# Ledger of designs, part 3: VH-VL binders against q91z69r481to671

Target 1, 191 residues: q91z69r481to671
Amino acid sequence: GRRNSHARHQDSGQVIPLIVESCIRFINLYGLQHQGIFRVSGSQVEVNDIKNSFERGENPLSDEQSNHDINSVAGVLKLYFRGLENPLFPKERFTDLISCIRIDNLYERALHIRKLLLTLPRSVLIVMRYLFAFLNHLSQYSDENMMDPYNLAICFGPTLMPVPEIQDQVSCQAHVNEIVKTIIIHHETIF

## First folded at step 1 (VH-VL)

Design m12 (framework fv_masavibart)
Fold by ESMFold2-Fast, scan of step 1:
Structure m12 (fold): chain C 191 residues (1-191), chain A 125 residues (1-125), chain B 110 residues (1-110)
Amino acid sequence: as target 1 above (191 residues)
Amino acid sequence: QVQLVESGGGVVQPGRSLRLSCAASGFTFSSYGMYWVRQAPGKGLEWVAVIWYDGSNKYYADSVKGRFTISRDNSKNTLYLQMNSLRTEDTAVYYCARDLYYDSSGDYEGWFDYWGQGTLVTVSS
Amino acid sequence: QSALTQPASVSGSPGQSITISCTGTSSDVGGYNYVSWYQQHPGKAPKLMIYDVSNRPSGVSNRFSGSKSGNTASLTISGLQSEDEADYYCSSYTSDSTWVFGGGTKLTVL
């Protein structure tokens, strides 16, 4: 089973994946002011080596002496969500979620998104809450890192909430990015 | 728009050297890893080499390791492949291709998201 | 490094669906969700059709879909059209931090 570790963590509902927790911790320590974080590509081999280490149950980021490219660690986090068998935002909720774009009042929009997300499994919500709290925090350093909520939504939107094949890819991607931006900004209202 | 243009191919005798170039435009070259992929006449695709965005890491297929060197000049938006000790088995069309990793544009295109038109290298006696 | 296993050829009639398999090991196709598919017409550069097992880049018809089960990835083309006639290659990342391509499949539209 190559997906067994991830499936076990999600099935428990009480545990966030080590790879998610460790990458976010590393970025909080070293990457908050890094210009273009998540936008700039990392070392492809370093990204895959780090990811493979986590898949083996090791933590390559646990050593405080470890020297890793911040863009590579950011890339591992993004790649983890991109590689999920089932996207973090389930395809079954896609149409309902993008329909929230029609709500002009942003606070009311956040409340409707909250109602939709609360129907998801606890294991998914725990990971979402953790990720979006991190993205909100990172965006507060946008004067230094140049990554505001919109920039982060562009980087994570396609990964977290892929546009279904039956939909217009280009026009729906703009809506996905706007919904993800709303979740980043209003994460305290939503989770 | 993303463009990759290979050059430097030609006919060369076994044991000699040849250098290929790939001119990149339409994207931030220094933010992407780059590949060389080859295709022998009438055969399939074979990965040759990769280089990271900053030139810090390089990997090669076993068939070319020790003979080929991949390099890049980010100030000139150009990728290179130095081919030494050429063998008849190296005869192929050589493509440069962009690596798709962790840039917002990358989420839409995939692993070898843009390819050049290729340059033919013929190694014959 | 071993190439991924694809059938040498596959054929279908217009309007039919065909599937091309790509079989590797737990160290490539089975170990990672980084399978991509490429379409190549004679004398042309390859074109990315599918990435990360099942994702389609902008501009690629929704008639093309990808999937994976264990060590085997599959490319399915529905509503087959004459312009789909081409060579198709799969590719995967490996545990050696290298890339491997399949041997290629020639699709003939009868």
Scores: ipSAE 0.000, ipTM 0.455, lowest interface PAE 14.9, mean pLDDT 83

Design m2 (framework fv_masavibart)
Fold by ESMFold2-Fast, scan of step 1:
Structure m2 (fold): chain C 191 residues (1-191), chain A 123 residues (1-123), chain B 110 residues (1-110)
Amino acid sequence: as target 1 above (191 residues)
Amino acid sequence: QVQLVESGGGVVQPGRSLRLSCAASGFTFSSYGMYWVRQAPGKGLEWVAVISYDGSNKYYADSVKGRFTISRDNSKNTLYLQMNSLRTEDTAVYYCARGEDYYDSSGYPFDYWGQGTLVTVSS
Amino acid sequence: QSALTQPASVSGSPGQSITISCTGTSSDVGGYNYVSWYQQHPGKAPKLMIYDVSNRPSGVSNRFSGSKSGNTASLTISGLQSEDEADYYCSSYTSSSTYVFGGGTKLTVL
């Protein structure tokens, strides 16, 4: 992977990485009704320019006069999580997390996921809570943006909870998407 | 395990066309961006083209822009390179390589490579 | 010509350490932490050894390490072994959303 930007921001006393907070704020202001957000690709050049600006310690999204493509900002957020050296959902928890798929009752599944996630470092949980609250809120606009919890889970699942190479990629990816969907829907129960 | 197999190379005259294929297996092909990289006999590596996971975005080296077209068929797990208006300096072993998802466009490495297919452009 | 500058050759004896440099500009090596290194044995495809300046893929020996200072990235191979004899290429992302390679360095293990 990429350098862990979360660790760098932690060292400066920031709880939520600036790149995460700024991208989510921008999407909340301009992107909630945008069709295909996170599914539709932005400009690769603009995604790289925005990401590199954040890496230099700048905030390219702080200027309310700036005109950025919403799909590019969405792409930066995904790129940040995809680029973490240690995935947001640690590989060590992978088998335990996907095993929750065997719990048919969704509320009980959410409680079991919560119990597993509470074993993670506080810094990771705070970022998860922030991200999944955002994804839940975004999904409430699915009639306009066409991105329900399942669609968002497909977009974020491979990025947040990559399937280890030793596992069956196809069946495990389906389980990852279902677990991520559960976390989006039941984020208030889990976090 | 991850495997990439190139085919379609051969000997052609300048000005002609060739299409290269790369068959991918052992990973979710539709989740990864793909590269073409070439190496002239006895020379170094030269990046040729990149295509995003869904085929919507493409970038080319200046030396091939306007002549080569990268494409993919995710239903067949296959990457293509259509090479038109071939020149003698296009003579090289052509490798396909796995790289980036569209959103991870900031310099994703060439993490797995095929064995290559030789293209010889001569008259 | 290659966009990134590498020495044409380096050599060392078994057990020694060697370092290969890769020099670019602020629009590639100096501008991004997206430098990768590849090992190529004669007649074989390249193999990824280092990515994002200093990270090793699973299965690559910890004898291989990477670093960067300004516009110059470096690959260091410690405890040289005969199987390390190969060509080594650096690569970097650029500000134009393209990719460039170094000219390659032939490592000879004496």
Scores: ipSAE 0.000, ipTM 0.452, lowest interface PAE 15.0, mean pLDDT 85

Design m3 (framework fv_masavibart)
Fold by ESMFold2-Fast, scan of step 1:
Structure m3 (fold): chain C 191 residues (1-191), chain A 122 residues (1-122), chain B 110 residues (1-110)
Amino acid sequence: as target 1 above (191 residues)
Amino acid sequence: QVQLVESGGGVVQPGRSLRLSCAASGFTFSSYGMYWVRQAPGKGLEWVAVISYDGSNKYYADSVKGRFTISRDNSKNTLYLQMNSLRTEDTAVYYCAKDLEDYGDYVGFDYWGQGTLVTVSS
Amino acid sequence: QSALTQPASVSGSPGQSITISCTGTSSDVGGYNYVSWYQQHPGKAPKLMIYDVSNRPSGVSNRFSGSKSGNTASLTISGLQSEDEADYYCSSYTSSSTYVFGGGTKLTVL
C-alpha cells in the first residue's frame, strides 16, 4: 500500500474524511449524554479495529445493528487528529494564534482568530468548521455529559495544536487550551 | 525517566487525619490524570481515587468516599491525598500512579511510586 | 462487587504457556473494555503489563497477551521464564466511574 482514504481527503481537503464524518454522526446519535466522553478511554483493541477498518475503505459504523462502545468511537476521532502528519492547526501559525490570548474581550478575540484562520487553505477550514460545530453542540449537553468547552479544549487542544518543542510546554499548553476553548464557544463568529 | 515519590506516611490513631504527597518528575505532570492505589500488608491492590489532569474531575472508591480528598498542584508537580476519619482498615502501603494517556483518557496505571506506609492503630 | 475473581495461584515450567482468568460482572469486566493487568515482584511496586484488555505498553515482552470473553478477561504468558514469577492483578473500570482489582494470582515457575 500507497493509497488510503485519509491521505486523499487530507490532500484535497474539499470533503470531510469518512472517519471524521462517521465518528461524529455516531456520537450525535448515541453519545451526546455520555458522561466523560473523550475523557474516558475506550477499548484500544476496538479503537484500532475501527481505525483499521476505515483505512481499508470500509465504514464499520454504518450498520445500525453494530453496538460499538461510545468511548471507543470517541477515541478513534481523537486518534485520527493526533495521527495527522501536519496538525490541523499549522505549526507556522502557533505564535500568532497564542498571541490572541492578549485580547481580553472574548468577542474581539474571536474576530481576531477568525482573521488568522481565514488565511489558511480552504481544505483545512472545512474540517475545522465541521469539527468545532460538533464540539460546540456536544458542549451544550455538559450538564449530562460533564464535558463543557473547557474540558473539550483540554482533550482536543494538544491534538489539534501541539506546542512546539522550542516553547515553554506548560504555559503554552494553558494558552492552547484557552484558544481552543474560545473557538468552541464562538465557532459561529469564527467560521 | 518518569519518577513518582510518595511521602507523608506514618503511624496515626483511629479517627485522626493524615496527608500524603506524591512528587512527580520526568513527564508533563499537568497533562496526565493521577491515581492513588493502596495495598494492605500481605493483601491485594485496592484502588482509592483518581483525579483528572486539570483537577476538575475526581472519583473515589466507596470505602473512602466522604473521608478522603484527592487534589493536585500542577505548578508544583505534586499530587495529594487528604485522609480524614482514619480507620484501622485504612492501614496499607499507598502508591501514587500516573495515567498512561494524556488529557483525560483514564487508560491505566502506567508508572507507580514505591509507596508510603500508613499504619492506623492505637 | 468490590473485587474481581482470580485463581489464587497458577504454575508452569519454563518455555510453557499459562493463562490467568479475571471474572467480574456486567458492571465492570463485562460492561467495558477497560481491563488492565499488573505484575508485582516481592517488595516492589506494580508494573503495567496490559491495558484496555489486550494492549501492551512499550517495553513489555510480546510473550504477554490479553483477551476478554463476556465477564471474563484473561492474561496469557507464553514462553515462561523465571523472571515471570510474581503476583499478577487484573483491574477494571466500573459503571460507577471507579476501578476494582482482582484478588491477585501468584505465578510459580517450576
Scores: ipSAE 0.000, ipTM 0.459, lowest interface PAE 14.4, mean pLDDT 84

Design m4 (framework fv_masavibart)
Fold by ESMFold2-Fast, scan of step 1:
Structure m4 (fold): chain C 191 residues (1-191), chain A 124 residues (1-124), chain B 110 residues (1-110)
Amino acid sequence: as target 1 above (191 residues)
Amino acid sequence: QVQLVESGGGVVQPGRSLRLSCAASGFTFSSYGMYWVRQAPGKGLEWVAVISYDGSNKYYADSVKGRFTISRDNSKNTLYLQMNSLRTEDTAVYYCARESYDFWSGYYDYFDYWGQGTLVTVSS
Amino acid sequence: QSALTQPASVSGSPGQSITISCTGTSSDVGGYNYVSWYQQHPGKAPKLMIYDVSNRPSGVSNRFSGSKSGNTASLTISGLQSEDEADYYCSSYTSSSTYVFGGGTKLTVL
């Protein structure tokens, strides 16, 4: 949701990580029309500087007068999810999630994904709901930013749902991207 | 050449347990999901259970859920079916079958290779 | 019934064509393009004949073909030969992440 998403998460007793909340807030304020957001790489130096600041318990994005490159802030968000010891989509759920590709009807596919995701810990679901609501909203600006749900799925898919090493990397990556695309489009049905 | 060889079948009394094994050779066992399918004498095929390539995901037919456990040991190229609380209606030839290698889905789809089966008879 | 519906028997003469139907619901045959067909000779293990509705594995005769319309899948065998005499089973993935088989069809070639 655009309104009250942060308050709702606080009220539930769960907290969105500061780095996730701050990056998303910054992009909502300054990046919705930015062409190629998440696809275009930011400055590696700036990405590392922002990341290190958050790791010290500081919020480098709280100063309205500080100019940060949108692509660098987007890069920090992706790097955060990539760096999780346990991926946002747990590896134990990989095969079940990919199997939803079998369902040709997209609404039925979304309901099946919902059933699967509801078995995850509350802390994971809260972050997923927040992230996918944001990605859906961002995709509504695709006429300006050139990032439709598919484009966002190929940017986030490998980060959120890594393909296990023993699987076919190419075919499974395509399926990951399609599942992530489905979650972005049908986030209201799923969450 | 792909080979699947079942063993462990025999005659057993109702209420007791039996463990079936399936020895796989001729392919990279750890890359494929595996199935157990049974066939009662003179009857049709009935799917029993499936296990993913890494053993993390398992699904069962309602008729065996809570009584049967599918497992695998990838280091030994062996699939197992632990059958507890056996009933006379569990009498069947039990087949081990391999999941298809679907390059598009990367998961179970159809039963591409089958073993010769092992007979389990549950009788008083 | 949870099993897919097949006719109990079908018969034909050498050189004829026959069709075996497999009827399910929108939660299995109708909802997915993941229907497979198996041939079983007496005392033998089943053999895959068709997968993903209409695809043939290597080594299966082109006389065997598969199709689907709505909730019904079909296996067609053209140019019937005596060696085709066997039981035929259809199978489908389901929305419950399980598998179901049809009751089987005995093909007699006389």
Scores: ipSAE 0.000, ipTM 0.427, lowest interface PAE 20.1, mean pLDDT 84

Design m5 (framework fv_masavibart)
Fold by ESMFold2-Fast, scan of step 1:
Structure m5 (fold): chain C 191 residues (1-191), chain A 124 residues (1-124), chain B 110 residues (1-110)
Amino acid sequence: as target 1 above (191 residues)
Amino acid sequence: QVQLVESGGGVVQPGRSLRLSCAASGFTFSSYGMYWVRQAPGKGLEWVAVISYDGSNKYYADSVKGRFTISRDNSKNTLYLQMNSLRTEDTAVYYCARGGYDILTGYEDYFDYWGQGTLVTVSS
Amino acid sequence: QSALTQPASVSGSPGQSITISCTGTSSDVGGYNYVSWYQQHPGKAPKLMIYDVSNRPSGVSNRFSGSKSGNTASLTISGLQSEDEADYYCSSYTSSSTYVFGGGTKLTVL
C-alpha cells in the first residue's frame, strides 16, 4: 500500500533507520497474530547477531521465507531503542511529559502531548510517528496476540522513556506506561 | 510494610453471589497490578484473575470467565472480586496478591506479597 | 489437575541439597522467562522465593536458586534446614496471557 508519488525529497533526515523499518515490516508480515509478541524474550545471541548484521549495513530480514524467531526480531527492535545514546523521548522532556498524567480528559492529554512532541527534531518525530502507528496497528490484533495498548506500553515504556534515577522508579514507571499507552491509542491525534 | 487483608468470605449456596475485598496498605497501590489466587482445601494453588495498575486490563482463568469480575478502587486502596453463579468447585481459600514490579520490562508476572486469605465455602 | 508437572514429594537431610522440577510446554515454561517459585507452610499464605526463573527477592536466603532448561524449570535448595520443610509451587505465564501453577511438591527434611 505505497502511495504513487514523484514528490521531491529535500531532507535526508526524514528517512526511517533500516533496522526499525525492516523489523516492523517483518512483524507486520509474520508476527501480528503471535501471542505475547514483545513480552516474550527471544534468544539474546540471535538478537545480537541480527542487530550486528544491520550495523554492518546488511539486511538479515530481506528473505521472504525467513526462519528467524519472531520474538528475536521483536527483541532487536526493543534493543535498538534501548541502545540509543539519547532515548527516543529525550530526558529533557521527561518532567513535562509525565506531568500530562494530571490532565484527566484523554483527548486534552493527547493534545498537550502533541504540543510537547512537536518541539522535537523532525528526524525524531518521524521515527515516533512510524513506531506508534505500528504499535497502534499491532494492538488491533490483541484478540489474537494478547498485546493491547497497555501491554505494549509496558513493554516499550522503559525502553522509550527511561525513568531518571533521581525519581521514584515504581510510581514514575506507572506514569510513563500511561503516557505511552495514550500515545499508542491516540496516535492519529498526536502525529 | 506491605499488608494485604482479604474479607468477605463465608458460606454461600450454589448459584448465589459473593463479593470479596482486599484492603492494601504500606505501598502505592495505584502503581501495582493485583491478583486473585485460590486454593481448594488440601489442594494446590490456582490463579483466578489479574487487573492492571489502572484497571484498564483484566484477564481471567477459563474456569471463572463470565462468572467472576475483578475490579479495583485506587482511591480506597481496595481490590475486589465479584463472584457470581457460584459452584461447589469454587470452594477455596481466596488470596489477594500483589504483582511484582520489573523495571526492565515494566510487567508484573509474579506474586510478590500475599494476604492471609479468606475462606469461601459453596455448599447446599 | 495442575498444568505444570512437579514431583509430589522430595526429601533430604539437613545440610544436603535437593532439586524440585517443574515441567510445562513451549507455551508456558519453555516459551517465557516468567517462572516463579513459592513456599507454603501449613495454614499460612504462600511466600515468593524466586521470580523470573532465577531472581531472588530481598530477604530470601541465597540457599535458594532457580534455573531453567527447555520446558523444565528447577528450584534448588542447598544446605537444607528444618524450616525449609514446606510445600513448594512453581508458576508460569502462558501464551494466552494467563498464569498456571504446578501441583506442588512436599519437601520433608529428615
Scores: ipSAE 0.000, ipTM 0.501, lowest interface PAE 13.5, mean pLDDT 85

Design m6 (framework fv_masavibart)
Fold by ESMFold2-Fast, scan of step 1:
Structure m6 (fold): chain C 191 residues (1-191), chain A 123 residues (1-123), chain B 110 residues (1-110)
Amino acid sequence: as target 1 above (191 residues)
Amino acid sequence: QVQLVESGGGVVQPGRSLRLSCAASGFTFSSYGMYWVRQAPGKGLEWVAVISYDGSNKYYADSVKGRFTISRDNSKNTLYLQMNSLRTEDTAVYYCAKDSEWELLYGDYFDYWGQGTLVTVSS
Amino acid sequence: QSALTQPASVSGSPGQSITISCTGTSSDVGGYNYVSWYQQHPGKAPKLMIYDVSNRPSGVSNRFSGSKSGNTASLTISGLQSEDEADYYCSSYTSSSTYVFGGGTKLTVL
């Protein structure tokens, strides 16, 4: 079963950032079957134009007749998370999160990840829930788009959960990718 | 058109140091990660190091970790590889290669390569 | 330390098709759709031929195609030409956030 929590239903004060919601909506409409989505780079010019439009408070993706490149829209979403002053997965939680790799049972690992994530601010959890629901859904089209949970974890892992310089970069990045993969696959258990 | 030009190779004695450079043009250098890949004479390709677009993150092959340092100067569109404690097994042509990902920590393929610079570690 | 497994050599006649295999594990080739192939002529730098398993960059002949099944990726060259004679290397991203290459395959066009 899915989590049934009254506390989540009471939280009406937080909203998804427009840039995140609009990019995900656009990809859900036009990009679910697009081969190599998030992996294939878009136009740098178009990515910057779209990002600058959102920074001005406009939604360049609201016109249903707009002809934006899917890879450019995907690039904007990645750039948004990469550019956050505080990464989506806070650096202060890094060691606790990667330590979950020691839990061999994937369901128990997911429950431990859930416990850690539930300590985060409400605003962060809402964005995580929205993003990972989307990544889980996108991965269900992997036979067509070639982007399974592993592939999406590699694309998003370094962006969402950067390895601190003081840590072993090689082993920790592998662990980050595995943790992010677990969150994508077990989204319903975690959120 | 993307162009990568390596320099700094030469003959060096074991235990000494060399610094390689790679001059990049034809793309927004500051928005892409960069790689060093080497090839010993008559042998296959071996990945050496990667550096993120902003220089904040670096990763190395185990064979060079602790001895080699990758760095970049985005104002000069130049990539560097500082090679310390050189060994005979470091003898190779060293290639500079461009990452496929725009402003991400990692890409997964080497889309453009330089012509290489030969490093020979011997007496 | 361990590279991806490729045959040391392969040969074919002009107009024929050949396939080069690249076998890894679930931690590299089998775990990701991040396999690329490179062509290297003697004395030249490697050139990207295939990326993300099956995609061709601009300027690469449609005679070159890539595929993957489980832990094995394959490069197929159809309509062999003398200019295809070269060394071919596969590469994969790994779960350790490193990059590995195959040992290389020498293609001879007889």
Scores: ipSAE 0.000, ipTM 0.471, lowest interface PAE 15.9, mean pLDDT 86

Design m7 (framework fv_masavibart)
Fold by ESMFold2-Fast, scan of step 1:
Structure m7 (fold): chain C 191 residues (1-191), chain A 123 residues (1-123), chain B 110 residues (1-110)
Amino acid sequence: as target 1 above (191 residues)
Amino acid sequence: QVQLVESGGGVVQPGRSLRLSCAASGFTFSSYGMYWVRQAPGKGLEWVAVISYDGSNKYYADSVKGRFTISRDNSKNTLYLQMNSLRTEDTAVYYCARTEYDYVWGSYEFDYWGQGTLVTVSS
Amino acid sequence: QSALTQPASVSGSPGQSITISCTGTSSDVGGYNYVSWYQQHPGKAPKLMIYDVSNRPSGVSNRFSGSKSGNTASLTISGLQSEDEADYYCSSYTSDSTWVFGGGTKLTVL
């Protein structure tokens, strides 16, 4: 194995989902400088069509002649994570993760987040590393795309780490966004 | 293709220092986390230390904290273990080992092992 | 002293299946899916047989399989062969960012 390898044996359950890998590949090719990516909604019809195609075992993004709207592809990626039965950041870890907001030193906060994430299954960590490496890279183009780490955290936070209904939604959402922002910025310390 | 070759072992008196080296070949050394694991004669395995791919993160077993220092030189594809204040209970074969993934990346098995180098601490 | 508990020995005849247990706590085996198993023949370095509870490296026979239930991980060797005779060690990552090994199990093939 290699540190940057995303491929794992399928029978071990250590595989990056095709929909995640394909959407990220498409955005890396066509969307790094696209203003408002992930913030601007795509065609909901196209989002559903692309998602349904992946659910049928097809890859609608492999056709080089296809002209898909970049905002629709971005929407598919978000919808995939939102639709997981178990959120990427498990609900059981919610309170521990947002409590890291009390650590003022960002490096120490990153190390504490790392320790918490190491309790997760390897299959989840592989997907997290892949996603957050991509979000960090995308944020480096913020002068063109207007999507800095905080803007990306606002777009992905609710999807990756939903606030439980029993919690204060406004306060906790701000904390979720800050934690996700920390993970995007300090990706190399955490993963 | 992956090879790890330890050296630097020998006989040393209690309270002295010794530095072990592990020469790596057959893979991109700078992309992988590295371990030191020891085994006293006729006994089981004991993890000693780990170092991340870039050398920024290091962890030690409680038995060696404050006495041993793990380090690496990625330009020379070499891992080191500096052993200070040696005790008779440090007598063991010392193995270097690699993780299948970088330590920081989250894979924590010992996928390739060297042949080991014997350290004997005796008066 | 080992942090993880393994039986000192296990034995079987050629063609049989044997299982070696590795018991820890919620802070190691029970808390993480980072359990690995190593085979060590006398005078040789350990060889990785299983990682992440149940995954086999390339070149390891499918006769070797791993599993975990709660705080106990298990290594199962089916179709036992004479060359399987060795010491077997389990290992786990811990909540303190350390690694621990089991005490080792001597497998005898009768």
Scores: ipSAE 0.000, ipTM 0.461, lowest interface PAE 14.9, mean pLDDT 85

Design m8 (framework fv_masavibart)
Fold by ESMFold2-Fast, scan of step 1:
Structure m8 (fold): chain C 191 residues (1-191), chain A 125 residues (1-125), chain B 110 residues (1-110)
Amino acid sequence: as target 1 above (191 residues)
Amino acid sequence: QVQLVESGGGVVQPGRSLRLSCAASGFTFSSYGMYWVRQAPGKGLEWVAVISYDGSNKYYADSVKGRFTISRDNSKNTLYLQMNSLRTEDTAVYYCAKEGYSSGWYEEDYYFDYWGQGTLVTVSS
Amino acid sequence: QSALTQPASVSGSPGQSITISCTGTSSDVGGYNYVSWYQQHPGKAPKLMIYDVSNRPSGVSNRFSGSKSGNTASLTISGLQSEDEADYYCSSYTSDSTWVFGGGTKLTVL
């Protein structure tokens, strides 16, 4: 084992949300080879039950014998990000982020995205790095799960970086998907 | 891209003081701990001091305790090392280095992910 | 000055593999997974090669790998290239909330 961080583990408020960490850990243990993960809907009732449990401060996924549907757990993770009052990718950064699509070289695009993201609060960056490391890892199992970086970008893009109503929804959604795909593939360069 | 630029090095007499600065860019300076690491000519690396992201926690190598003070100004994205009572054995290139990023629920990680090019401090008569 | 023991030098030929050891105690290398490795070319600043025992930062070749067994961490470089010729330093967090470096290893590629 890795030791806990010395200075900051004692601070309040700057921790990855339990619901995010717990859902990702569950998927890493049971869901890496599950076909259509995040694309296939889980039980709406189970998704709501799991989410409500976390909102009460409980961890319904802590039991090693927990018999939860993997699609429901995946649905909870997506619902959490969709339900944020402020999207994970702030709306104030939307135009700057999609403008990175103009950079044809994917490595240079990743470096420019990194520069933009480094202006965000540490609490947001911690969640982003954790999520995108997970999505990259999950995509390495695409031969089994059928979810490559593009498929995962389609599933998460609208949730993490919603297109503002004043923008063209169709063209901007395509750009969002490409930016999110770039972040998944190049997460080690970006974070 | 992360960039760290040290300045303030030079030749000083034993017993005098010198202040080093490190100008940071390309990351959210106020969110990361910062280190000073030194290297005497032809010798290995030696950790000198660390300061937490908000300046509330500071740690020093035994060789510099009571003589050196690490500080930061988050409004200026600048790290400082105030060196008092300098000795000939303090002669070294002084590097500014950034705390590593932790991805999980651990918010700090204890490695030096980016380094400046260093500034030479020579303590001699 | 350093608490961690590294060999002073190591050598290899292009295309071969070499391993550099870094030995400490249970209060540093043996007690924590906060071991990192740095490459330094003459006259240049150190560059991070490995962090948290075995993790590579972006831009570092997969020819570089790290491991740890007990009180000894190891850096392995496979497919040696002339550009790998440099000094290599290990570092570890300690139980005293301090950081220590190894004495450094000079890698020669001949």
Scores: ipSAE 0.000, ipTM 0.433, lowest interface PAE 18.3, mean pLDDT 85

